VH-VL binders against Vacuolar protein-sorting-associated protein 25 (vps25). Designs and how they scored, part 5

Target 1, 194 residues: Vacuolar protein-sorting-associated protein 25 (vps25), of Dictyostelium discoideum (Social amoeba) (q55gd9)
Amino acid sequence: MSNQVFQFPPYYHKEPFFTIQPILNTRKKQFQMWQDLILQYCRYYKIYELDINESIKSNSVLFNNEKINRKLSREALKSIIDDIIENGFAEWVDKEKEKEKEKDKDNNNNNRVLIMWRKPDEWASLIYKWVADCGLLNTVLTVWEIQNGDDSKKQEFHQLNTTILMKSLKVLEKQSKCQTFSQDENVGVKFFSI

## First folded at step 4 (VH-VL; framework fv_pimurutamab)

Design hK11 (from hK with light chain N93Y)
Fold by ESMFold2-Fast, scan of step 4:
Structure hK11 (fold): chain C 194 residues (1-194), chain A 121 residues (1-121), chain B 107 residues (1-107)
Amino acid sequence: as target 1 above (194 residues)
Amino acid sequence: EVQLVESGGGLVQPGGSLRLSCAASGFTVSSNYVHWVRQAPGKGLEWLGVIYSGGSTDYGNEFTSRFTISRDNAKNSLYLQMNSLRAEDTAVYYCARDLWSGYDYEYFDYWGQGTMVTVSS
Amino acid sequence: EIVLTQSPATLSLSPGERATLSCRASQSVSSYIHWYQQKPGQAPRLLIKDASNRATGIPARFSGSGSGTDFTLTISSLEPEDFAVYYCQQYNYWPYTFGGGTKVEIK
C-alpha cells in the first residue's frame, strides 16, 4: 500500500461479524476474532485506552464498516470487551484508578477500557532486559525516564501507558527484581540483579 | 447444487484488455462473497480480489490499478475487467465462493473450473 | 502480506506411506488456515478448514494441526488418488495468501 494505514483482515468485511451470534460455539469464534482485531488495531496505533461511548458516537472505523454498511452496537461491543477482560487483555479504567471512587461505579460509568495487547508480565520482561542490557541495574530510574528518556526511545515500551507500566513494575517487584519508591513528584524505581 | 462457470479467457496482446465472466447457479452472488484467484502455469495460487455481498470490492496490492471486479445481480454473474495486461498475467483464472454460514469461518467451498488467459505477442 | 512457506516442495512416497506436510507463516495467523488439494488440470478442492476440521466428504486419513505460525497436514496412509499438490491458505490478514504448495508424487 502507498499509505501507512492499518490493514483490516478479510473477516472484518463479513456482515455476520457485526451481529452477535446466538449459537455459543459460533459466538466464541466471533469473540476471538474481535479480540484479535481490537488488540492488533490498538497495537498498530499505540492506543492504550478506548472510550466505548465515544467510539460508537464517532463511528470509529474499528467498530463501523462503511463498505458493508454494518456497525457494532454499544451492547455488542460491551459484551466483546467483557470477554477480552475475562481473557486478561483489558480492564475497566474506572476500577483500576478508583476514579470518583464508589460514586461512578454505582452510576454505571464504566465506559473507558485499558487495552493490553501485551500483558504486564510481557512488558516487565522487556523492561528488565533493557535495564540489564544498558548496565542500569542497581541504579535509580524514574518512571518518566523509562517512558520518555533518550535511552528508551528505540524500545517498544517508550511512551507506554503509565497504568500498564506500573502494573509491569509490580510484576517485577513480586519477582524481587525491582523496588518502587516515591521520588518528589515522580515514582522512582531501582532494578536488582537476579 | 452450487456451480461457478468461468468464461472469456483467450489470447491477448501485451497492453491489451480482457473481461472474464463467472456465472453462478445454485446460490445468489449478492448474498455471498466471491473471489478471483489466479494460477500461472506451473506456479501456485494467487489471490486477486473479492466482491462482498454489499457490492464493495478489495484487491491484492499488485492488482488495484489494472483489475476491476463487478457483478450483475440480475444475471447472477461476476466479471473481472483486466487492463494493461502483461506477460506475467498469463494464468488460469478461477472464481470461488467464500461462505460465512454463521457456524464456520471463511473458506472457498466451491470453485469454477477456471479460464485460461494467455498474454503473448 | 503474510508469507506462507510450505515444505518440502516435493515429497516422493509410495502408496500406504505416511505423508507430513508443513506450512509456516511469517507471523501469527491464529488457527485461520485452510488446506486445499489440487490434481492436474482441476480446480483446487477444500480439504481441511480452520487448521484441523475436515471438509465434508474428506476421508479420515487426512488430518490437520497447528496454530500461530506452524501448521501440519498429515495423510496417515497414502491412497493412489492422494498424489496431488497441496496448498495452505491464510485468511486472517488482507490480502488472503497461499503457500507455494507441496507436490506429493509417486516414488
Scores: ipSAE 0.058, ipTM 0.597, lowest interface PAE 5.5, mean pLDDT 86

Design hK5 (from hK with heavy chain S53R)
Fold by ESMFold2-Fast, scan of step 4:
Structure hK5 (fold): chain C 194 residues (1-194), chain A 121 residues (1-121), chain B 107 residues (1-107)
Amino acid sequence: as target 1 above (194 residues)
Amino acid sequence: EVQLVESGGGLVQPGGSLRLSCAASGFTVSSNYVHWVRQAPGKGLEWLGVIYRGGSTDYGNEFTSRFTISRDNAKNSLYLQMNSLRAEDTAVYYCARDLWSGYDYEYFDYWGQGTMVTVSS
Amino acid sequence: EIVLTQSPATLSLSPGERATLSCRASQSVSSYIHWYQQKPGQAPRLLIKDASNRATGIPARFSGSGSGTDFTLTISSLEPEDFAVYYCQQYNNWPYTFGGGTKVEIK
């Protein structure tokens, strides 16, 4: 093998896949297939946030199939994303973190979505196991070190989105497996042995 | 009645070429998805490739360089061109229809009887 | 590609007995598998689609279940005509793949 590109599933090349199906049971299957595709694609390329408008405008290969000359409409994509959010694998990006002038946008202008092919509890388990395996329990780590340090380079959570990482650490805190605190300009974390 | 009939199989020397045909009746090949699947004697099923409604094709990874799927809409028929044949290509070759029924598809609802290709000296 | 492992390779049972056939995927295929029956000298026949939905004309004794990586085909009471090889197939990931088959032999 020399070509390391994402392999689209067979249903991606079927024309009805790109049109919202009128029959409820068929639509449920269609939406599950779209969820599986979006999550697998984002995992393959390490994409944690999607801009809906930009994806449509740029004819992203994820939503535009040149082989069969079909593309997903913006409205169809938003319906699919809403379903993925309801299933717990995505969230609209928190607009409160944006500058005040951008917060004045209509509440219906949700365009950026956080994609979570692993839920925070799965990331939490992977991170805790890594800390234990590396003998780092009862030591202080920074969030930056977990994301960007040399010790985590071979881990799936290396370069993990900060919002998802913080959600995952909160899961561990609820389990009494770590405690977060402010350290200089970074967030520090101490993980505890059980 | 939906039918698929394969033909063109036979004995071929290693390194040779052969073209199989699949004649369809009871449905239109250009409105459906049709696959080629093979089965070596006494072995399991192996998906080879597909031709989509628009005429585009896809193949299993080991088949991309040696096999080509095409169709003739006027004759309502599929073809499988096989090149650089090897002993391990000895198999019954089936064509199979993938029904376009909205989104309830991705299954092979009708198969031909198969045509036997033997690659031997 | 997704590997489908069928077990057992051969199942020898008497007519009237229950047959349980397993298909395990190397990674999740959701519910996107089909089951086919192949009798000697014949092309495969669709039995079960999407893990659990019987195809048209398939007797009620055939049923399918499972999701994710573990799938089962059950024949509640074997008839002599059920002597055949059974294959599972996934369509969740490109390329399509089939299991190695389970041969059901009637004693």
Scores: ipSAE 0.040, ipTM 0.594, lowest interface PAE 5.3, mean pLDDT 86

Design hL (from p6 with heavy chain D104E)
Fold by ESMFold2-Fast, scan of step 4:
Structure hL (fold): chain C 194 residues (1-194), chain A 121 residues (1-121), chain B 107 residues (1-107)
Amino acid sequence: as target 1 above (194 residues)
Amino acid sequence: EVQLVESGGGLVQPGGSLRLSCAASGFTVSSNYVHWVRQAPGKGLEWLGVIYSGGSTDYGNEFTSRFTISRDNAKNSLYLQMNSLRAEDTAVYYCARDLYSGYEWEYFDYWGQGTMVTVSS
Amino acid sequence: EIVLTQSPATLSLSPGERATLSCRASQSVSSYIHWYQQKPGQAPRLLIKDASNRATGIPARFSGSGSGTDFTLTISSLEPEDFAVYYCQQYNNWPYTFGGGTKVEIK
């Protein structure tokens, strides 16, 4: 619904939340809280990618708390994101292959981050169950139909980010539960009972 | 060491107003978060609202229009202004400290003794 | 709003017995649960913070465990002063919410 807004947790209003804590146990709790907040916020608004520089420049509510006049620094946010990546819930989107002729002065690879509140294996399980429940095993579907079709409108993966969806289909391929192939302008996929 | 003392409770008729006070000692209210929590007779605890170190406030949805939290830093005290009181507002009202620091993170570590508000005709 | 369900509503036990109190959240609250003790006519007192950490001055017979949606407060051997009402409280989601309480009473 278009008028719903995200309700921030109480710890979002603690001033120390916005400053990296020096003792290890407090920092572990702080980073877990930031992970929980970022993942739940992104899930609520269906945000699959964050632009770190844009979030900081725009004083995004996610990282800037006007009520207590505290905001997360770019360095703190990158440390938190690195921890989320290490935990398997995010990946840098702007990963560059070794391009011998292109130098990255500002670590451009570290600006856009893919957020995965569900890991690809969880999405894979949900998609496969839906295909089986709808009697669509051994039929051809397009990636577009999975993301945008009428049959998937009530599924959490409706409008799922294409990168995450493709990662999820690769999980199923490794289990011999589907096969992907080119289909006109879209990627096609056929799901199997094994 | 740390103490919170509520006062100002009493008998009020429906539709009336009442102002509660919470006097703090052993810490500075402007350097902490302080909450109001209430408890109806024989029932559980209900969070009402908070005043942050910077002076801004938040309330539970049921309380936003009728209740106002304020403080006087010079007196190291908090207030709860209660308007349009109803029978269901009958409760013991507690103020409670929410410790924030770089090394500790606790919610409601110290409570006052409470002050009883009875709304009845 | 996160609903915290405490069970049982009442535990009738004798001094020296073990008490086990449950708190279940309607959605995951990670480990962000506190436990409070309230004696008749008194204000609540913080017992356990963040699911499992005893607050300052709390005897070792009190312990907490759990994460996600299921939390437990255990009193290994009840003392006379432990007969009280116990509340769990979450701070993972706004607004703060408390459980309905478990009364530990003398059998």
Scores: ipSAE 0.387, ipTM 0.735, lowest interface PAE 3.1, mean pLDDT 87

Design hL12 (from hL with heavy chain S56Y)
Fold by ESMFold2-Fast, scan of step 4:
Structure hL12 (fold): chain C 194 residues (1-194), chain A 121 residues (1-121), chain B 107 residues (1-107)
Amino acid sequence: as target 1 above (194 residues)
Amino acid sequence: EVQLVESGGGLVQPGGSLRLSCAASGFTVSSNYVHWVRQAPGKGLEWLGVIYSGGYTDYGNEFTSRFTISRDNAKNSLYLQMNSLRAEDTAVYYCARDLYSGYEWEYFDYWGQGTMVTVSS
Amino acid sequence: EIVLTQSPATLSLSPGERATLSCRASQSVSSYIHWYQQKPGQAPRLLIKDASNRATGIPARFSGSGSGTDFTLTISSLEPEDFAVYYCQQYNNWPYTFGGGTKVEIK
């Protein structure tokens, strides 16, 4: 159970991995590797939000390799996260919809990042398939039931972050595969056959 | 030219120990990553372990308790200490370079010729 | 650990024919696959890096493609020296793993 820990990829133990590479093509591969590592780690532990300052301050194993005495600087991590956001796998929690004011300075509260190892469209497909497979099409489910209900216990989206789940339901709504509505303090969802 | 030469293989009885050597030329082992990979007769390749440029070592789970990788920087050589050997450890043992470079990652670009270890009574 | 399944186990062809070798990963490995060639009695030789990049000195008849879980090594026109065993290797997940190999042999 609790003895199972995340197995870091081999490249995690190479010193150049922790220093932003000066050559563009090498840096592109390095950033892709950091994206893969961050997404795999977060998927393993079901981490949907990262606190950048706390991760650096606490010497999180994700960004600090004690075996080779190397760690990512905050500036390097920020650059990597910005790249992951551009690729659609992350989003600043405290970021405004437009460009960040004051050049995204360290002190402007862009510190928490939403991590999406699956994009909303992938979650949408998994949720819809589960609803169809369980014979729940044309019935009303609550968001709570999708996240915490007994029927979803063995699904990867069990306890899925609410922001990501709502984004996923919006994808299905645009496809006319569901309709969301408010119901007694809860958000309800009805899924449709196509 | 980059060259790796393994030695120290031979016949050993079950429960015995053996130390393999890998002599490097054309590059510095302490500035690169060097792996041990083995291949049982008629079978595929199996990664055993690595020594990183800083001296940290890592091993496949099945090898951790019986195998130790080390290096001698003055001799530009690395070693594989094998203990409590079993019949299933019979294999050709290769050392292979994984280049330390900001341009290259995680591939075995040069291999030694291999040294045969036979574990038999 | 990631399991790499190579198919077919044996591919029997004549010189001049096209060879297509498959490597499938049990989970996504992005593009972090390398291919090696091994001739009888010899050490493996690096052939393709990161799914599609030929190693230095490797002839243009060798090409690699794929991403995620499905990877292919293609030899466009077999030369006599190409009859060998080919292995894929991943480095996306610890530990490093190799496929079981595909033997390309003369028909």
Scores: ipSAE 0.469, ipTM 0.772, lowest interface PAE 2.3, mean pLDDT 89

Design hM13 (from hM with heavy chain V50Y)
Fold by ESMFold2-Fast, scan of step 4:
Structure hM13 (fold): chain C 194 residues (1-194), chain A 121 residues (1-121), chain B 107 residues (1-107)
Amino acid sequence: as target 1 above (194 residues)
Amino acid sequence: EVQLVESGGGLVQPGGSLRLSCAASGFTVSSNYVHWVRQAPGKGLEWLGYIYSGGSTDYGNEFTSRFTISRDNAKNSLYLQMNSLRAEDTAVYYCARDLYSGYDWDYFDYWGQGTMVTVSS
Amino acid sequence: EIVLTQSPATLSLSPGERATLSCRASQSVSSYIHWYQQKPGQAPRLLIKDASNRATGIPARFSGSGSGTDFTLTISSLEPEDFAVYYCQQYNNWPYTFGGGTKVEIK
């Protein structure tokens, strides 16, 4: 059974798509197709975070094809996600251990993943151009104003996930194009003409 | 020596039905995806649907009510049943193999020569 | 469905000239575009796979490029046998769709 609103690509209905291919060159093609599908699906529904455990338990249509009676195993899905992370379009989110400094710590129980169909660098460029075009350089904006303000309503980053937005602002900070700071209950940011 | 040979085309009246055949040699239909594609005279290509190795079918949205794809594994052949034919169904009908291989998916590597269907009074 | 727009509809050139054919998708198809060549009275022939990979037996003068919504087929130096109609096809979304074709004809 196909999803009624998201149009799945034809390769989603091919039985071998759901089985990790043993030959490296074939598997590379397969993983690229899975990446494109996951990113397109998440973009369509504005899904910035996936819970692997919940997706498997709920038989999410993204990973379970009723029409051909095939589904991705948990192992296969994790391998695909690892590849997407290596390509820079996702990262594991450890909500209980996010305070831990050690990124190299073994996370065999990773279950939540941040999905980024646009990388932080791309959002950073779009946001900075908008700030410059609107004459807002050297003024203070809040994160809320960037996400939900009237001036950003026509921008693609309107209502962007906060974690991704903060990563994008970090990219600009590394370029000396902005500085973030605490402002009452909100995070403020000042963009520079540099 | 992969070959696809379409047959069954001809002149049919509007509202009529016609069954096209596609005989395969050099490969097994039940192990491959096979598609039907049509081309109206002087016009471009239009995808109709396929039957996959497991036997179920998919169609372009506008064809689901009038066209049915089936196969006969013993005869290594596939069929396109066309009902309620209209003048705009006039076209050359091709069958095409979709080679699932170790390197590529979802391309039509072998095509038949086509069979002409003319829907006219 | 995804609409593929090919331009120009007709390209009139002489042997030895460079041909550049465009295929534009109504929404992103990643790199999942194939190109086919069709000569008069013949079935289409696979030319380029996945935007940029030449099919078996296809001469080096044919190349493809592009991603997302904009794709190009280039023939670096036209041979007499290259005067044909060229179609792009996407397989990113169901149903599969073809472009309207570009006819490359002798000037």
Scores: ipSAE 0.038, ipTM 0.595, lowest interface PAE 5.8, mean pLDDT 85

Design hM7 (from hM with light chain S31D)
Fold by ESMFold2-Fast, scan of step 4:
Structure hM7 (fold): chain C 194 residues (1-194), chain A 121 residues (1-121), chain B 107 residues (1-107)
Amino acid sequence: as target 1 above (194 residues)
Amino acid sequence: EVQLVESGGGLVQPGGSLRLSCAASGFTVSSNYVHWVRQAPGKGLEWLGVIYSGGSTDYGNEFTSRFTISRDNAKNSLYLQMNSLRAEDTAVYYCARDLYSGYDWDYFDYWGQGTMVTVSS
Amino acid sequence: EIVLTQSPATLSLSPGERATLSCRASQSVSDYIHWYQQKPGQAPRLLIKDASNRATGIPARFSGSGSGTDFTLTISSLEPEDFAVYYCQQYNNWPYTFGGGTKVEIK
């Protein structure tokens, strides 16, 4: 079926795509192309977090092109990710407290990255529209219900990453369109008519 | 200086096979990407496939089972093997160079004049 | 696959007039659009690369603009040799796709 295999863009099969270009304008185009590819690939497979070291170690197809025998270096990938972060489509994931005790001299800092093919404000708009369209304004929903409930099964944000969802709800809170609160093991949220 | 010359077109019966050639001069095919693009009479352009500088190939999904692109580096030439031809394959077939440089890439900067393939009984 | 819709299908104008040709993508292609010119009986010729950059040897009367889903090719003042079919092409998504073409013909 057409939805089962990601189709890489034509530029993915060009050898210079995998080597950081020395001329600034060419590199800007190259980095935009890498951003588009990474975001499209992650959207296709619903990947919200990438582990940089693991992706390189496993020769992930996203960064390793067997057809032309080219792969992206770890340093190149980190430069590209930094650019994507600057553009607002990614964020480094905070290290867990246990990892603060690592004695390795290798830089394991900034190893996992949150990927956002839609920015939080776009998700916020989609979620609010859905709540309004379903007649759920002025009712209480849980974060779990938004992510996993039957009413959201056909929505793009069904099973959306919790960190991204919480960022999106904060956007709505700043617009006075919802209020979040603690509810047992889950966060509750009430959406308001504007 | 840069030139692409297609040849091998002609009349072929439905179900038949035909091999087109594309002779390159003024550049080395193994250092560039070369595409096949076709155009049915009075219709638009349709991308068929490519051979990459390293020799691997890609095709539009509708062409994968019937068409094969190959290259002879010694002759600086490309080939398109066409099998199980249908009336809808009637078209002018162009080969086109895709620029490869560290400064710019990904556009068809030179095209051959095309060779006409007619699939008819 | 990305569908590129060119409009109008035919544009009938006189020499000296401005021609404005549209290319609309079914989803965003950033600025990864090229424009080609094809005269009757001839192979296509590259005019504009990456939405707005004239190819080598292309006269200044040709210009391209746009990003995302909406692209425009403008010929500021038509010369007799400009009456041709124009195609847009995207390379943002696999496979490469072309628009259906706009025929610029003499009135």
Scores: ipSAE 0.300, ipTM 0.707, lowest interface PAE 3.6, mean pLDDT 87

Design hN1 (from hN with heavy chain S31R)
Fold by ESMFold2-Fast, scan of step 4:
Structure hN1 (fold): chain C 194 residues (1-194), chain A 121 residues (1-121), chain B 107 residues (1-107)
Amino acid sequence: as target 1 above (194 residues)
Amino acid sequence: EVQLVESGGGLVQPGGSLRLSCAASGFTVSRNYVHWVRQAPGKGLEWLGVIYSGGSTDYGNEFTSRFTISRDNAKNSLYLQMNSLRAEDTAVYYCARDLYPGYDWEYFDYWGQGTMVTVSS
Amino acid sequence: EIVLTQSPATLSLSPGERATLSCRASQSVSSYIHWYQQKPGQAPRLLIKDASNRATGIPARFSGSGSGTDFTLTISSLEPEDFAVYYCQQYNNWPYTFGGGTKVEIK
């Protein structure tokens, strides 16, 4: 069952959903609801990266509810994203740019976030099972073939974000289930039977 | 103290229209979310729609074209306008309160006693 | 929409026995399940909110558990007033949906 339009949960239409709640237990539930919504929305549209500033500027439907005339502030969204990161379902993309800006003490410049509705360990398991099921163990595959090849068209990881895919392959490498090797335009990988 | 009282149910011919009322006391409808839920004889509960504190409404997909929820703040009352009624609309209709923002979410803490709508020839 | 399947449809027990009622979601609903009790000719009454939190005035013999797709309502020792129909409800996905109910009746 595929739908053309994402169906927002009922709590998306509650006015206080868009205002950070002052009571700890209510805020904890609110943040869990925002996590669930963001992850479900991104999974539905295959969105692996969000630009916080652009989402707020464009009044993205994910964070702006015209029906009740409420929208999430940038500060509120950043707090929610920080919580999702602590839970292991997201991470800041601009981490490496921070290293280059030693003289710039303002970490508020981080505005792109990687969204992982499945963690790298879960993707790793799905990819390895597919390789085994297709009889491709002990053969060389490219990252491109895993993402875009005809054999993976029906797999959920088809067109998986490259950063997430590489994290997933690293999980398998630590388990001695594959070895990656870099080529100029593509990364190769060989999966092993255990 | 909190009370919801439905009225307006009765026998209607297929294709007919009916308006149900829900009178609230002990709280202000414009400060809460109020839902309509129905239950066919011997069957389970089915959510129909909601009116939010700000006055906006939402409905289950099959109800959007035939049912309309409205509110009269001065009378502290809700209404459910039902058009193009079918035999399968035969049910007890409840109004139910959902708590005001900032506490807990998406549960129905007070219900009316219900009003019976029968759609038959 | 999310389908909630309650089992068994009917549970025939005697006062003092333990009742275990199941609610299964067609997709994960996190912990966003509420339980209601309905007696014949009456409106439903809220029992358990968010899978495991008893509503105000609900006796300790009622408990809820579960997350994801599998949820359980337990009545540790049935009292005469507990023979009723029990419904689960999810609010994770639009629209709100209820289970078909489990009737707890006297054996």
Scores: ipSAE 0.056, ipTM 0.615, lowest interface PAE 5.6, mean pLDDT 86

Design hN9 (from hN with light chain N53D)
Fold by ESMFold2-Fast, scan of step 4:
Structure hN9 (fold): chain C 194 residues (1-194), chain A 121 residues (1-121), chain B 107 residues (1-107)
Amino acid sequence: as target 1 above (194 residues)
Amino acid sequence: EVQLVESGGGLVQPGGSLRLSCAASGFTVSSNYVHWVRQAPGKGLEWLGVIYSGGSTDYGNEFTSRFTISRDNAKNSLYLQMNSLRAEDTAVYYCARDLYPGYDWEYFDYWGQGTMVTVSS
Amino acid sequence: EIVLTQSPATLSLSPGERATLSCRASQSVSSYIHWYQQKPGQAPRLLIKDASDRATGIPARFSGSGSGTDFTLTISSLEPEDFAVYYCQQYNNWPYTFGGGTKVEIK
């Protein structure tokens, strides 16, 4: 077709897909299918964060199927997201400013989720290969340059979410492939040959 | 027991129209997804479309303008309305049930015997 | 659309022999493949679901395996009633697609 749009899998049009299944093994299958759908959709549109309340309020196609008149409840979506988090493909977005205030945490109900269709170790490998291929090993780069620089414009990690990028750099640090450090208001990183 | 019986096939002229029927017994069509699949003589299976339990339909891209799936809940039956028929629409047409509810679905557990449509010149 | 390629197109064997049928997807379909058997003049019959699970009433000589893009249907020892056409089908992506079929015929 002339328009390029995300193609939903056939199970997206099954009514039980939108109802949390009571049998454990059936529910495990259902949650895996939801994970696959959410990750594929977010990868297709380059979505790193989902706002749960806004998705429900706007009847996002991801969670609302107009053809069968079914949509996920907030509680169902929360359960699915919790499962994706346990599997390592998502995290609730940290409100770093509020972490210092324990009283605010008691009233906080998280509604934004970080989506990682690639785990930090995969991003780490892609970034390290790019640095090596560009001849930038043993030089200092800023996090900003990795995300926004001209050299990275054609890389999948161009404009990668900062939290995911920092997690990926931490993976490389544990492998002794880079070292991060503060550089004024920017984070610098030096990548090492192995 | 579950049974699907297609009918309404026959010889039709190019450019003509034909309506196929699929009569269900042993289950309620409005509680299940039911698909139409066709097979040209000597060829493989080709998925045509589906009607969901709620009554909405979906089709393969090549079928959307000429074919319409509907149902009559009181008669527990499905229909396939075929318009602007071409020689390449010559095929055996099957209706097939998709199991619901539960995560056993996504496969066609019961098929009708098929009805032959011949578009001739 | 996902294209399913079945090979060989025709497999000529004698009763008692082992049959191995291949189904390859143009991109990953996880384990979301079903196999159907079709005898002349009959509707298809569900044989194997989700790559490896035998459908109700299907004899143990039939087995399925594979994941991702490569799937295999095996009949360990052909019986006379097993000479038929076999189709794979995927349900990972919309629209549903079937393979072109493998005809298992008597030598």
Scores: ipSAE 0.013, ipTM 0.510, lowest interface PAE 8.0, mean pLDDT 84

